# Miniprotein binders against Uncharacterized 14.6 kDa protein in sodA1 3'region: the designs that were tried, part 24

Target 1, 131 residues: Uncharacterized 14.6 kDa protein in sodA1 3'region, of Leptolyngbya boryana (Plectonema boryanum) (p51586)
Amino acid sequence: MQTLAQMDILVVDDDPDTRDLLRFMLEDEGAIVTVAPNAKEALSLLERELPKLLVSDVAMPEMDGFELIGRVRELPKGETLPAIALTAYAREEDRQAALRSGFNDYLTKPVDPLELIRLVQQYCLAFPPDA
Key: E = the ipSAE of ESMFold2; O = the ipSAE of OpenDDE; V2 = 0.75 times the mean of E and O plus 0.25 times the DockQ between their complexes.

## First folded at step 17 (miniprotein)

Design J2 (at its last look DockQ between E and O 0.89; V2 from the best seeds 0.00; counts 0 for: other shape alone 2.515 > 2.5)
Fold by OpenDDE base, look of step 17:
Structure J2 (fold): chain B 131 residues (1-131), chain A 80 residues (1-80)
Amino acid sequence: as target 1 above (131 residues)
Amino acid sequence: STVRITIRFEGDDPEQLRQAVEWILRIAEYLGLDVEVRVEGDTVTIEIRGLSPRQAKAIRAWVRILARYLGLEVRVEIEE
């Protein structure tokens, strides 16, 4: 299927298997996917160009996803960038922490790629890519 | 060309093995791939045929993620 055609997505995760899996699954739906192995590289990319959606691990070494999203929200137009957190466990406390930090939504790890696709499809519907 | 992937999960918890199979089946089915499953003691073997090399790489990544999460030993073989 090509339900995410032309949707620009940045995936940030320090696990190469996660990056490979999510990139493939999202690209298989037609998305334009960029991956970053850490928050520092992600910020460099985001400072140059904002995607339509940010998907980020929260538990990363050096700079975690909470700090990353905080920095993103300070960027021009970054305040409205849709962002999904990948969290270790779906406790209410963890969900609230992600939302307070600046994420719009969350998924639990290990990330079910089909669930991610469905969630991204919802964002695509809400914020369709430019023609 | 297409490849075949053989996945072997090993563990002493039948529920973990069941979960591994279910999660693999979901993705394989989504991708329209044929799957065969065999259970032998504490080992589950999953065979998937007709994969593109890119699909095989993604499946292998998912298998490794599942193995770490579920605490299972895993062996993956990819053949042309």
Scores: ipSAE 0.848, ipTM 0.934, lowest interface PAE 0.5, mean pLDDT 92
Fold by ESMFold2, look of step 17:
Structure J2 (fold): chain B 131 residues (1-131), chain A 80 residues (1-80)
Amino acid sequence: as target 1 above (131 residues)
Amino acid sequence: STVRITIRFEGDDPEQLRQAVEWILRIAEYLGLDVEVRVEGDTVTIEIRGLSPRQAKAIRAWVRILARYLGLEVRVEIEE
């Protein structure tokens, strides 16, 4: 397991248990984690300052994760923000839908926090903090 | 300032109970925690000792997520 020291991560999910679990596990690896309970709040945060990585649920009420990522890709420097989708669907079509919407990768639910950590670590090596 | 968490899963499908146990054991091992598991019919009891309050909160969150996705009833107690 690799250090996520000083990696700014925004986690968006309407389930408070998911926010609690993922924040703890990522912070335990050294990340700086901000959480948002919905896409509207997430977008407000993103418009002020981009994190180094976005992790977002897809199936959210009102504004879903596909709409959220679409708006993020229109923000200054949002075009290249690494983004991981959390989705209930595991088929190749679902992967392609997430990528067409602007996500770089995805994980299926229930989201095993150890698999999330490994995937996040891969993006940290590719997009180091304050590079 | 360490705590103990006791997790009781109940359900009719043995495969879902086993899957829940396996996922809890994986996270406990990652965190370096010792786990005791007891099986009684449709009930599985998992006990983990020596957790920080933050670890217990995280494990409780994971347990609740698993119970919802697997359709299991769950009771979580944090003591001592």
Scores: ipSAE 0.796, ipTM 0.900, lowest interface PAE 0.5, mean pLDDT 88
ESMFold2 (binder alone), look of step 17: mean pLDDT 78; pTM 0.745

Design J3 (from N8 with L70F; at its last look DockQ between E and O 0.86; V2 from the best seeds 0.81)
Fold by OpenDDE base, look of step 17:
Structure J3 (fold): chain B 131 residues (1-131), chain A 81 residues (1-81)
Amino acid sequence: as target 1 above (131 residues)
Amino acid sequence: SEVTIRIEFTGDDPEQLRQAVEWILRIAEYLGLEVKVTVKGDEVKITIEGLSPRQAKAIRAWVRIIARYFGLKVEVKITED
């Protein structure tokens, strides 16, 4: 299917397998996917152009996802950018930590790509891509 | 050209092996691919045929992720059909 056609998504994760998997699955639904292997490169991309959705790992070396989202929220128009955290922890307190840090939602690892697609579809409906 | 992917999981916990298989089946079925599963002792073999090279790469990535999560030994072989 092509339920995410023309939706710009940035995926940030230090694991190349995760990047490859999520890029493929989201592109298979028609999304326009960019991947970054770390928060520094992600910030560079975000400073140039904001996607429709940010999907970011939280547990990354050098700069973690919590710090990343904090920086994003300080960017022009970054304060309203939808963002989903990918976390190894399933506890409610961990979810709350992600939300307090600035993420809008979260998914636990290993990331079920079908669940991610469904979640992204919800954001697509709420914030349809530009014509 | 289409390819076949052969996955071999090895582990001493049959429940983990079962869950690993289900994770693989879930993705394969979503992609419209048929899967053959063979169980022998502490080893599970999964064969998926008729894949594009891109599909095979994605499934291999998923297999590695699942293996790491469950701490399973895994071997993946991709061959042209």
Scores: ipSAE 0.865, ipTM 0.940, lowest interface PAE 0.4, mean pLDDT 92
Fold by ESMFold2, look of step 17:
Structure J3 (fold): chain B 131 residues (1-131), chain A 81 residues (1-81)
Amino acid sequence: as target 1 above (131 residues)
Amino acid sequence: SEVTIRIEFTGDDPEQLRQAVEWILRIAEYLGLEVKVTVKGDEVKITIEGLSPRQAKAIRAWVRIIARYFGLKVEVKITED
Protein backbone atom coordinates (compact mmCIF):
# COMPACT_ATOMS: atom_id res chain seq x y z
CA MET B 1 0.00 0.00 0.00
CA GLN B 2 1.19 3.55 -0.76
CA THR B 3 1.95 5.16 2.61
CA LEU B 4 2.12 8.80 1.47
CA ALA B 5 -0.99 8.88 -0.71
CA GLN B 6 -1.97 12.46 -1.61
CA MET B 7 0.62 14.07 0.67
CA ASP B 8 1.95 17.28 -0.90
CA ILE B 9 5.73 17.44 -0.52
CA LEU B 10 8.12 20.12 -1.76
CA VAL B 11 11.69 19.01 -2.45
CA VAL B 12 14.39 21.67 -2.82
CA ASP B 13 17.86 20.73 -4.10
CA ASP B 14 20.16 22.24 -6.70
CA ASP B 15 21.31 18.81 -7.90
CA PRO B 16 19.03 17.44 -10.64
CA ASP B 17 19.94 13.84 -9.79
CA THR B 18 18.80 14.37 -6.21
CA ARG B 19 15.55 15.98 -7.37
CA ASP B 20 14.90 13.05 -9.76
CA LEU B 21 15.66 10.43 -7.14
CA LEU B 22 13.65 11.97 -4.31
CA ARG B 23 10.66 12.69 -6.54
CA PHE B 24 10.64 9.09 -7.73
CA MET B 25 10.93 7.61 -4.25
CA LEU B 26 8.23 9.78 -2.73
CA GLU B 27 5.89 9.44 -5.72
CA ASP B 28 6.39 5.68 -5.57
CA GLU B 29 4.82 5.89 -2.09
CA GLY B 30 1.92 7.96 -3.44
CA ALA B 31 3.01 11.50 -2.61
CA ILE B 32 2.34 14.54 -4.79
CA VAL B 33 5.81 15.96 -5.24
CA THR B 34 6.87 19.40 -6.38
CA VAL B 35 10.57 20.10 -6.95
CA ALA B 36 12.50 23.35 -6.93
CA PRO B 37 16.12 23.77 -8.05
CA ASN B 38 16.92 26.65 -5.66
CA ALA B 39 15.67 28.49 -2.62
CA LYS B 40 14.19 31.45 -4.52
CA GLU B 41 11.95 29.23 -6.63
CA ALA B 42 11.06 27.30 -3.50
CA LEU B 43 9.98 30.50 -1.74
CA SER B 44 7.84 31.51 -4.71
CA LEU B 45 6.03 28.17 -4.47
CA LEU B 46 5.72 28.34 -0.69
CA GLU B 47 4.25 31.85 -0.79
CA ARG B 48 1.44 30.50 -2.97
CA GLU B 49 0.64 27.38 -0.97
CA LEU B 50 2.33 25.43 1.80
CA PRO B 51 2.91 21.71 1.30
CA LYS B 52 2.45 19.09 4.00
CA LEU B 53 6.22 18.75 4.26
CA LEU B 54 9.33 20.56 3.07
CA VAL B 55 12.51 18.60 2.30
CA SER B 56 15.42 20.92 1.57
CA ASP B 57 19.11 20.65 0.89
CA VAL B 58 21.22 22.92 3.08
CA ALA B 59 24.22 23.52 0.84
CA MET B 60 22.79 25.50 -2.07
CA PRO B 61 24.43 28.37 -3.95
CA GLU B 62 23.31 31.96 -3.31
CA MET B 63 20.50 31.29 -0.79
CA ASP B 64 21.25 28.23 1.33
CA GLY B 65 18.80 26.04 3.22
CA PHE B 66 19.35 27.87 6.51
CA GLU B 67 18.28 31.16 4.98
CA LEU B 68 15.41 29.39 3.20
CA ILE B 69 13.98 27.91 6.40
CA GLY B 70 14.32 31.24 8.17
CA ARG B 71 12.21 32.86 5.47
CA VAL B 72 9.70 29.99 5.58
CA ARG B 73 9.19 30.41 9.33
CA GLU B 74 8.13 34.02 8.66
CA LEU B 75 5.38 33.02 6.21
CA PRO B 76 1.74 32.78 7.27
CA LYS B 77 1.34 29.31 8.80
CA GLY B 78 4.99 28.62 7.98
CA GLU B 79 6.02 28.50 11.64
CA THR B 80 4.55 24.98 11.97
CA LEU B 81 5.42 23.52 8.56
CA PRO B 82 7.36 20.27 9.06
CA ALA B 83 10.76 20.57 7.43
CA ILE B 84 13.60 18.09 6.97
CA ALA B 85 17.14 19.23 6.13
CA LEU B 86 19.42 17.28 3.81
CA THR B 87 23.05 17.73 4.82
CA ALA B 88 26.37 16.33 3.67
CA TYR B 89 27.84 16.95 7.13
CA ALA B 90 27.28 14.48 9.95
CA ARG B 91 29.08 16.46 12.68
CA GLU B 92 27.07 17.15 15.82
CA GLU B 93 27.53 20.90 15.24
CA ASP B 94 25.98 20.61 11.78
CA ARG B 95 23.01 18.70 13.15
CA GLN B 96 22.48 21.29 15.87
CA ALA B 97 22.76 24.12 13.34
CA ALA B 98 20.00 22.61 11.21
CA LEU B 99 17.69 22.30 14.20
CA ARG B 100 18.48 25.82 15.50
CA SER B 101 17.78 27.26 12.05
CA GLY B 102 14.20 25.98 12.17
CA PHE B 103 14.29 22.52 10.58
CA ASN B 104 12.48 19.81 12.53
CA ASP B 105 14.85 17.01 11.54
CA TYR B 106 17.67 16.11 9.19
CA LEU B 107 19.11 13.34 7.02
CA THR B 108 22.74 12.93 6.01
CA LYS B 109 23.70 12.45 2.39
CA PRO B 110 23.76 10.09 0.64
CA VAL B 111 20.15 9.70 1.69
CA ASP B 112 19.21 6.14 2.66
CA PRO B 113 15.93 5.35 0.82
CA LEU B 114 14.39 3.45 3.74
CA GLU B 115 15.37 6.14 6.24
CA LEU B 116 13.95 8.85 3.97
CA ILE B 117 10.57 7.13 3.65
CA ARG B 118 10.38 6.38 7.36
CA LEU B 119 11.14 9.98 8.34
CA VAL B 120 8.83 11.52 5.74
CA GLN B 121 6.02 9.21 6.84
CA GLN B 122 6.64 10.22 10.45
CA TYR B 123 6.12 13.92 9.68
CA CYS B 124 3.25 13.47 7.21
CA LEU B 125 1.17 11.14 9.39
CA ALA B 126 -0.35 11.59 12.82
CA PHE B 127 -0.61 9.01 15.61
CA PRO B 128 -2.90 10.54 18.20
CA PRO B 129 -3.52 8.88 21.56
CA ASP B 130 -6.35 6.36 21.58
CA ALA B 131 -9.68 8.09 22.06
CA SER A 1 8.85 -1.86 -21.85
CA GLU A 2 11.24 -3.25 -19.30
CA VAL A 3 14.88 -2.21 -19.32
CA THR A 4 18.21 -3.33 -17.91
CA ILE A 5 20.68 -1.00 -16.23
CA ARG A 6 24.39 -1.85 -16.24
CA ILE A 7 26.66 0.07 -13.89
CA GLU A 8 30.47 0.02 -13.70
CA PHE A 9 32.24 1.70 -10.78
CA THR A 10 36.00 2.14 -10.92
CA GLY A 11 38.18 3.37 -8.07
CA ASP A 12 41.42 2.77 -6.26
CA ASP A 13 39.91 2.45 -2.77
CA PRO A 14 38.23 -0.94 -2.21
CA GLU A 15 36.30 0.31 0.82
CA GLN A 16 34.69 3.11 -1.20
CA LEU A 17 33.76 0.62 -3.92
CA ARG A 18 32.23 -1.68 -1.30
CA GLN A 19 30.25 1.20 0.22
CA ALA A 20 29.01 2.28 -3.21
CA VAL A 21 27.74 -1.25 -3.85
CA GLU A 22 25.95 -1.29 -0.50
CA TRP A 23 24.15 1.97 -1.32
CA ILE A 24 23.01 0.60 -4.69
CA LEU A 25 21.78 -2.58 -3.03
CA ARG A 26 19.67 -0.54 -0.59
CA ILE A 27 17.59 1.08 -3.32
CA ALA A 28 17.33 -2.23 -5.17
CA GLU A 29 16.10 -3.90 -1.99
CA TYR A 30 13.55 -1.12 -1.47
CA LEU A 31 12.25 -1.69 -5.01
CA GLY A 32 12.27 -5.48 -4.69
CA LEU A 33 14.85 -5.95 -7.47
CA GLU A 34 17.42 -8.68 -7.88
CA VAL A 35 20.94 -7.43 -8.46
CA LYS A 36 23.99 -9.12 -9.94
CA VAL A 37 27.34 -7.84 -8.70
CA THR A 38 30.80 -8.74 -9.97
CA VAL A 39 33.92 -7.42 -8.24
CA LYS A 40 37.30 -7.45 -9.98
CA GLY A 41 40.21 -5.50 -8.55
CA ASP A 42 39.42 -1.81 -8.83
CA GLU A 43 36.21 -2.36 -10.80
CA VAL A 44 32.67 -3.31 -9.81
CA LYS A 45 29.95 -4.26 -12.29
CA ILE A 46 26.29 -4.17 -11.31
CA THR A 47 23.38 -5.38 -13.44
CA ILE A 48 19.69 -4.92 -12.63
CA GLU A 49 17.08 -6.33 -15.01
CA GLY A 50 13.32 -5.96 -15.28
CA LEU A 51 13.13 -2.24 -14.56
CA SER A 52 10.49 0.19 -15.63
CA PRO A 53 11.91 3.25 -17.42
CA ARG A 54 11.02 5.34 -14.34
CA GLN A 55 12.92 2.98 -12.05
CA ALA A 56 15.94 2.99 -14.36
CA LYS A 57 16.02 6.79 -14.43
CA ALA A 58 15.85 6.94 -10.63
CA ILE A 59 18.59 4.33 -10.21
CA ARG A 60 20.80 6.17 -12.71
CA ALA A 61 20.31 9.38 -10.71
CA TRP A 62 21.18 7.50 -7.50
CA VAL A 63 24.25 5.93 -9.10
CA ARG A 64 25.55 9.34 -10.20
CA ILE A 65 24.99 10.73 -6.69
CA ILE A 66 26.88 7.78 -5.15
CA ALA A 67 29.75 8.07 -7.61
CA ARG A 68 30.20 11.76 -6.84
CA TYR A 69 29.96 11.17 -3.09
CA PHE A 70 32.73 8.55 -3.11
CA GLY A 71 34.80 10.11 -5.92
CA LEU A 72 34.37 7.08 -8.17
CA LYS A 73 34.46 6.80 -11.95
CA VAL A 74 31.15 5.46 -13.22
CA GLU A 75 29.62 4.31 -16.50
CA VAL A 76 25.90 3.64 -16.82
CA LYS A 77 24.14 1.94 -19.74
CA ILE A 78 20.39 1.35 -20.07
CA THR A 79 19.12 -1.08 -22.69
CA GLU A 80 15.69 -2.37 -23.63
CA ASP A 81 14.86 -5.93 -22.83
Scores: ipSAE 0.721, ipTM 0.868, lowest interface PAE 0.7, mean pLDDT 87
ESMFold2 (binder alone), look of step 17: mean pLDDT 85; pTM 0.831

Design J4 (from N8 with V21I; at its last read DockQ between E and O 0.92; V2 from the best seeds 0.86)
Fold by ESMFold2, last read:
Structure J4 (fold): chain B 131 residues (1-131), chain A 81 residues (1-81)
Amino acid sequence: as target 1 above (131 residues)
Amino acid sequence: SEVTIRIEFTGDDPEQLRQAIEWILRIAEYLGLEVKVTVKGDEVKITIEGLSPRQAKAIRAWVRIIARYLGLKVEVKITED
């Protein structure tokens, strides 16, 4: 059974293993997954067409995930795009920083793909409030 | 056609080895795959048979992420069944 059919998801992470793992796991649930290895390529894709969900690493070279989400929130219809941060930072202060930057939710690294699937499924069933 | 993935972790900390096993068992169970685990001292051998090539690639990716996070030495081999 494919629980993520019709979900167009963009995954942004500079680690190729993370991109391979998350693409496979989400596609196995029926999602349409696009991957980007950095924020610049992610923005290029987002400027052409918004997905239904963005999943982005925070710690990336040159442009990090906080800068990326800030730019996304300035795009047409980007203000309401659901976005999940992948972060090494597990403290409550780090959660609040991710939410203030514009992400709707976060997962700590290493990202267990099953936890990501469960969170993505929750967004499929409900729209999160604007950040 | 199906493939077999063979994973060997080496590490000094039994808790890190246990964590690696747990993470691999969870993804294998999700995918409906049977796992054979052998633990000997500071070494863990994990064999999963009956995978598609795409499943094997995904598990290899997860294994490499786990090894880097936990600081474990790892070898991974994928062979045709």
Scores: ipSAE 0.825, ipTM 0.917, lowest interface PAE 0.4, mean pLDDT 88
Fold by OpenDDE base, look of step 17:
Structure J4 (fold): chain B 131 residues (1-131), chain A 81 residues (1-81)
Amino acid sequence: as target 1 above (131 residues)
Amino acid sequence: SEVTIRIEFTGDDPEQLRQAIEWILRIAEYLGLEVKVTVKGDEVKITIEGLSPRQAKAIRAWVRIIARYLGLKVEVKITED
């Protein structure tokens, strides 16, 4: 399937297996995927060019996803960038923490790649890529 | 060339083993792959044939993620068909 054709997505996660899996699954749907192993590298990428969607782990060493999204929201046009948090558990407290930090949505780890695809598809419909 | 992936989960909780099977079936079905499953005691063996190398790499990554999450021992072998 190619339901995410031309959608530019940045995936941030310190686990290489997660990066490999999500990149493959999203690219298989036609997305243009960039991956970053940490928040620092992600910020460097985001400062140069904003994707259509940010997907970020929250529990990362050095700089966590909450701090990352805070920095992103301070960037030009970063205030409206759709962002999905990958959280350890789907407790309401965790969801609220993600939203308060600046994320628009969340998924629980281990990330079901099919659920991620479905969620990304929703964002694609809401914010279709430029022609 | 196409490859075969062989997955072996080991654990003393049959529910965890069941969950591992379900997670693997889910991704395999999405990718249009057929899966063979055998269960023997505390061990589950899963074989998937006809994969691209890229598919095999992704499935291996998923297998490792699931194993860590469920606390299962896992071995993965990828061979050319």
Scores: ipSAE 0.866, ipTM 0.941, lowest interface PAE 0.4, mean pLDDT 93
ESMFold2, look of step 17: ipSAE 0.806; ipTM 0.907
ESMFold2 (binder alone), look of step 17: mean pLDDT 85; pTM 0.837
ESMFold2, fold request of step 19: ipSAE 0.808, 0.813, 0.818; ipTM 0.913, 0.912, 0.914
ESMFold2 (binder alone), fold request of step 19: mean pLDDT 85, 85, 85; pTM 0.838, 0.839, 0.840
OpenDDE base, fold request of step 19: ipSAE 0.863, 0.864, 0.865; ipTM 0.941, 0.941, 0.942
ESMFold2, last read: ipSAE 0.816, 0.818; ipTM 0.912, 0.915
ESMFold2 (binder alone), last read: mean pLDDT 85, 85, 85; pTM 0.839, 0.835, 0.839
OpenDDE base, last read: ipSAE 0.865, 0.864, 0.864; ipTM 0.941, 0.941, 0.941

Design J5 (from N8 with L72I V74I; at its last look DockQ between E and O 0.90; V2 from the best seeds 0.83)
Fold by ESMFold2, look of step 17:
Structure J5 (fold): chain B 131 residues (1-131), chain A 81 residues (1-81)
Amino acid sequence: as target 1 above (131 residues)
Amino acid sequence: SEVTIRIEFTGDDPEQLRQAVEWILRIAEYLGLEVKVTVKGDEVKITIEGLSPRQAKAIRAWVRIIARYLGIKIEVKITED
């Protein structure tokens, strides 16, 4: 079952295990996955070409995910790019911070593989390719 | 269907060990894999056979993430079938 076929997804996380896991799970569903180990590399990629969906860790050194999404929202066509935050913090204040920064949704770590796929599917299927 | 992964969790909090097992079983179910679980005191051993190398790499990554999050000790070994 390739429910994510033809979907370009960018995953940003400084933990190599998280990048390996999320890439595998999304590719297993048919997605084309690009990974970035930090926000600066992610921003460089995003400035060249927007994916269909951004999945980004918040707690990253140097440039964190809040600053990253702020920059993305200023890019051409970046205002509407679906973006999911990955966060270790589940407090309501942390949720509010993620949404105010420009993310559309969030998942708490450790990232539940079933919830990840379900949430990604919701965003990708709501905007089918070449509609 | 070429490799077997063997995972050992060691910890002093039984609920955290149970949580780790639950998380592994959920990913194994997603992948359609059968899992053997053995509990011996403060150790839990998990064996999954018939994996592709890519599946084994992903499960190893998940196990390492779980262990860091819960603060439990792990040992992971992948062997060819």
Scores: ipSAE 0.796, ipTM 0.898, lowest interface PAE 0.5, mean pLDDT 87
Fold by OpenDDE base, look of step 17:
Structure J5 (fold): chain B 131 residues (1-131), chain A 81 residues (1-81)
Amino acid sequence: as target 1 above (131 residues)
Amino acid sequence: SEVTIRIEFTGDDPEQLRQAVEWILRIAEYLGLEVKVTVKGDEVKITIEGLSPRQAKAIRAWVRIIARYLGIKIEVKITED
């Protein structure tokens, strides 16, 4: 399937297996995927060019996803960038923490790649890529 | 060339074994892959044939993620068909 054709997605996660898996699954649907192993590198990428969607782990060393999204929201046009948090557990407290920090949505780890694709598809429909 | 992936794991918690199998079958199904599952006591063996190297790499990554999440050891072997 190619339901995410031409959609630019940045995936941030310190686990290489997660990066490999999510990149593969999203690219298989036609997305244009960039991956970053940490928040610092992600910020560098985001400062140069904003994707259509940010997917970020929250529990990362040095700079966590909550701080990352805070910095992103301060960037030009970063205030409206759709962002999904990858959280450790689906507790309401964790969801609220992600939302308060600046994320638009969340998924629990281990990330079900099928659920991610479905969620990303929703964002693709809501914010279709430029022609 | 196509490759075969063989996944093997054991555990003393039947529920963990069930969960591991379920997670693995889920991704295989999504990718349209046929899976052979053999359960012998507390030992599970999963075989998937006809994979591209990229598919095999992705499945291996997923298996490792599940292994860490469940706290179990899962062995993965990839061989050319």
Scores: ipSAE 0.811, ipTM 0.910, lowest interface PAE 0.5, mean pLDDT 92
ESMFold2 (binder alone), look of step 17: mean pLDDT 82; pTM 0.781

Design J6 (from N8 with V35I; at its last look DockQ between E and O 0.95; V2 from the best seeds 0.86)
Fold by OpenDDE base, look of step 17:
Structure J6 (fold): chain B 131 residues (1-131), chain A 81 residues (1-81)
Amino acid sequence: as target 1 above (131 residues)
Amino acid sequence: SEVTIRIEFTGDDPEQLRQAVEWILRIAEYLGLEIKVTVKGDEVKITIEGLSPRQAKAIRAWVRIIARYLGLKVEVKITED
């Protein structure tokens, strides 16, 4: 299927298997996917160009996803960038922490790629890519 | 060329092995692939044929993620058909 055609997505995760899997699954749906192995590189990319959606692991070494999203929200137009957190467990406390930090939504790890696709599809409908 | 992926999960908890199969089945079905499953004691073997190399790479990544999450030993072999 090509339900995410032309949607720019940045995936940030320090696990190469996660990056490979999510990139493949999202690209298979037609998305334009960029991956970053850490928050520092992600910020560098985001400072140059904002995607339509940010998907970020929270538990990363050096700079975690909570700090990352905080920095993103300080960027021009970053305050409205849709962002999904990849969390260790779906406890309400973890969800609230992600939301308070600046994420719009969350998914639990291990990330079910089909659930991610469905969630991204919802964002695509809400914020369709430019013609 | 098309490739075949062979997955071997090993663990002493049959429920974890079952869950591993379910996770692999889910992604395989989404990709339009059929799987063959055999169970022998504490080992589950899964075979998927007719994959593109890119599909095989993605499935291998998913297999490794699931193995780590469930605490299972895993071996993956990819061969050309």
Scores: ipSAE 0.857, ipTM 0.938, lowest interface PAE 0.5, mean pLDDT 92
Fold by ESMFold2, look of step 17:
Structure J6 (fold): chain B 131 residues (1-131), chain A 81 residues (1-81)
Amino acid sequence: as target 1 above (131 residues)
Amino acid sequence: SEVTIRIEFTGDDPEQLRQAVEWILRIAEYLGLEIKVTVKGDEVKITIEGLSPRQAKAIRAWVRIIARYLGLKVEVKITED
């Protein structure tokens, strides 16, 4: 069963292994996955067309995920875009920082792909592509 | 065609080796793949047969992530069946 069929998801992470893994796992569930290796490229994609869900690393060079989500929340219709942060730090202050910055949820690295799929399913199935 | 991935982790902390095996087991079971694990002291060997090339690429990516996070030495080989 493909629980993410035709759900557009953008994954932003500067690690190519993470991009490869997450793309495969989400596509295996039926999603349409676009990847970006940095926040600048991600913003370019987001300004042209919003996905149904954003999954973004926080610790990225140049523009980090906190600045990225701040910019996303200022885009037309970006204020309600579901967004999941990927963070290296699991402490309570790190969780609170991600949520205050505008992300809806977070996962700690290393990102277990099965935990990501379950969390993505919650957001995509709550807001299906033509709901 | 189908491929086989062979993974060798080496490390001096048995808890790290066990965690690596657990993470590989979870993804392999999710994908419906049979896995063979051999543990000898500071070494773990994992063999998964019958993968598609796309599955092998994904597992190799996860293996590399695991090794970096846990500080393990790793060797990965993919061969055609």
Scores: ipSAE 0.806, ipTM 0.906, lowest interface PAE 0.5, mean pLDDT 88
ESMFold2 (binder alone), look of step 17: mean pLDDT 85; pTM 0.833

Design J7 (from N8 with V44I; at its last look DockQ between E and O 0.92; V2 from the best seeds 0.85)
Fold by ESMFold2, look of step 17:
Structure J7 (fold): chain B 131 residues (1-131), chain A 81 residues (1-81)
Amino acid sequence: as target 1 above (131 residues)
Amino acid sequence: SEVTIRIEFTGDDPEQLRQAVEWILRIAEYLGLEVKVTVKGDEIKITIEGLSPRQAKAIRAWVRIIARYLGLKVEVKITED
């Protein structure tokens, strides 16, 4: 059973290996995945159409994930978009910063794709796909 | 259109080598792939056969992520079956 059938997910990460891995693993579960290599491209996509879920790296050059989520929360219907942060920071202070910035949850890098799938499933079940 | 991926990790810390193997085995098992692992000194060789090109690309990406995080030396080769 594909647990993410036709779920629209945007993945933002400046590491091409992470984008390749996460896109494949989520698509293998049936998701419709769009990737962006930086926050600027991600914001452009988000301003045109919101996905069902945003997965975003925090530590990105120029515009980081904290600034990205802040701008997303100002978009129409962006205030309720489920968003998962990917963070390299192991300190509790840094993890709490991600949650205070507007993300709903987080995973530490290296992002185990199976743990991401499990977490994404929780958010997709809470916000089921359109019939 | 099946391919084989061959992965060689080298490292001084046996625990990091073990962790790398564990992470690869988990994703390979999830994808329904059989894995051959051989250990020789400070090197570990992992071979996975019967992959689609897309599966091989994804596993290579994960392998490179693991190697960078753990500080392991890695070589990866993908060949057509």
Scores: ipSAE 0.806, ipTM 0.904, lowest interface PAE 0.5, mean pLDDT 88
Fold by OpenDDE base, look of step 17:
Structure J7 (fold): chain B 131 residues (1-131), chain A 81 residues (1-81)
Amino acid sequence: as target 1 above (131 residues)
Amino acid sequence: SEVTIRIEFTGDDPEQLRQAVEWILRIAEYLGLEVKVTVKGDEIKITIEGLSPRQAKAIRAWVRIIARYLGLKVEVKITED
């Protein structure tokens, strides 16, 4: 299917298997996917150009996803960038931590790629890509 | 060319092995791929044929993720059809 055609998505995760899997699955739906192995590289990319959606691991070495999203929210137009956190477990405390840090939504790891696709589809409907 | 992926999960918890199979079936079915499963003691063998190399790479990544999450030993072999 091509339900995410022309949707720009940045995926940030220090696990190469996660990056490979999510990139493939999202691209298979027509998305335009960029991946970053850490928050520092992600920030560099985001400072140059904002995607339609940010998907980020939270538990990353050096700079975690909570700090990353905080920095993103300080960027021009970054305050409204939709962002999904990839968390270790879906405890209410963890969900609240992600939301307080600046994420709009969350998914638990291991990330079910089909659930991610469905969630991204919802964002695509809410914020369709530019013509 | 199309490839075949062969996955072997090993573990002493049958529930974990079952969960691994379900995770693999889920992604394979989404991609329109048929799966063959063989159970032998503490080992589960999964074979998927007719994959593109890109599909095989993605499935291998998913297999490794699931194995780490469930604490299972896993071997993956990809061969050309």
Scores: ipSAE 0.860, ipTM 0.938, lowest interface PAE 0.4, mean pLDDT 92
ESMFold2 (binder alone), look of step 17: mean pLDDT 84; pTM 0.820

Design J8 (from N8 with Q19Y; at its last look DockQ between E and O 0.93; V2 from the best seeds 0.84)
Fold by OpenDDE base, look of step 17:
Structure J8 (fold): chain B 131 residues (1-131), chain A 81 residues (1-81)
Amino acid sequence: as target 1 above (131 residues)
Amino acid sequence: SEVTIRIEFTGDDPEQLRYAVEWILRIAEYLGLEVKVTVKGDEVKITIEGLSPRQAKAIRAWVRIIARYLGLKVEVKITED
């Protein structure tokens, strides 16, 4: 299907298998996907152009997802960018930490790609891509 | 060209092996692919045929993720058909 056609999504994760999997699954639904292996590269991309949705791992070396989303919220128009955290979700406190840090939603790792697609579809309906 | 992916999970916990199969079936079925599963002792073999190279790459990535999460040994072979 092509339920995410023309939706720009940035996926940030230090695991290449996760990047490959999520890119494929989202592109298979018609999304326009960019991937970044770390928060630094993600920020560089975001400073140039904002996607429709940010999907980011939280547990990354150097700069974690919590710090990343904080920086994103300081960017012009970054304050309203929809963002989903990929978390280990060991405790409810971890979920709350993600939300408090600036993420709008969360998914637990290992990420079920079908759940991600469904969640992204919800955001697509709420914030349809530009024609 | 189409390819076949052969996955072999090994572990001493039958529940972990069951979970691995279910996770692989989930993505394969979503992609409209048929799956063959055989169980031999502490080993599960999964064969999926008729894949595009891109599908095979994605499934291999998913297999690796699941194996790491479940603590399973895994081998993956992709061949042209």
Scores: ipSAE 0.858, ipTM 0.938, lowest interface PAE 0.4, mean pLDDT 93
Fold by ESMFold2, look of step 17:
Structure J8 (fold): chain B 131 residues (1-131), chain A 81 residues (1-81)
Amino acid sequence: as target 1 above (131 residues)
Amino acid sequence: SEVTIRIEFTGDDPEQLRYAVEWILRIAEYLGLEVKVTVKGDEVKITIEGLSPRQAKAIRAWVRIIARYLGLKVEVKITED
């Protein structure tokens, strides 16, 4: 059985290589992956339908990931949506900033896809995917 | 149906070249792929055979991310087996 079977995940990152890599690696584990190249498109998707898990870059042009997650937390059922931040910074201050913004967890860049899979698997166990 | 990816990193810092190799090897091993590595001075050549086209595209993406992060020059070629 694939470890992320039917896990609906939205990945938001303005780097096309990151989107390609993370989509492939998560789909290889069975996830259903949607990608968005910026926060505006991501928010449009999120306002329409929530995934089971959000993975979002923080440093994006125009609307950053902190603003994105803030808006997500105001959506119906968005308060409890598991969300992982992708950040360039590993300091405790950066960790706290991500958590204060509404993310549940974070990973530092460059995002090792195997570390992301491990972290996503933790949330898959807590929030079983739709059949 | 299978493809080969050939990766050439160039840089003047042997430690950064070593990190690049380690990051590629880790993902290739996860995917069950054999990797050949040749180190010559400031250049590292990595060849991975037996890839699906989708695997090759993903590895190329990771390779480009690694190169940018480590400040290495990189060339990538994908050919049919």
Scores: ipSAE 0.765, ipTM 0.887, lowest interface PAE 0.6, mean pLDDT 87
ESMFold2 (binder alone), look of step 17: mean pLDDT 84; pTM 0.829

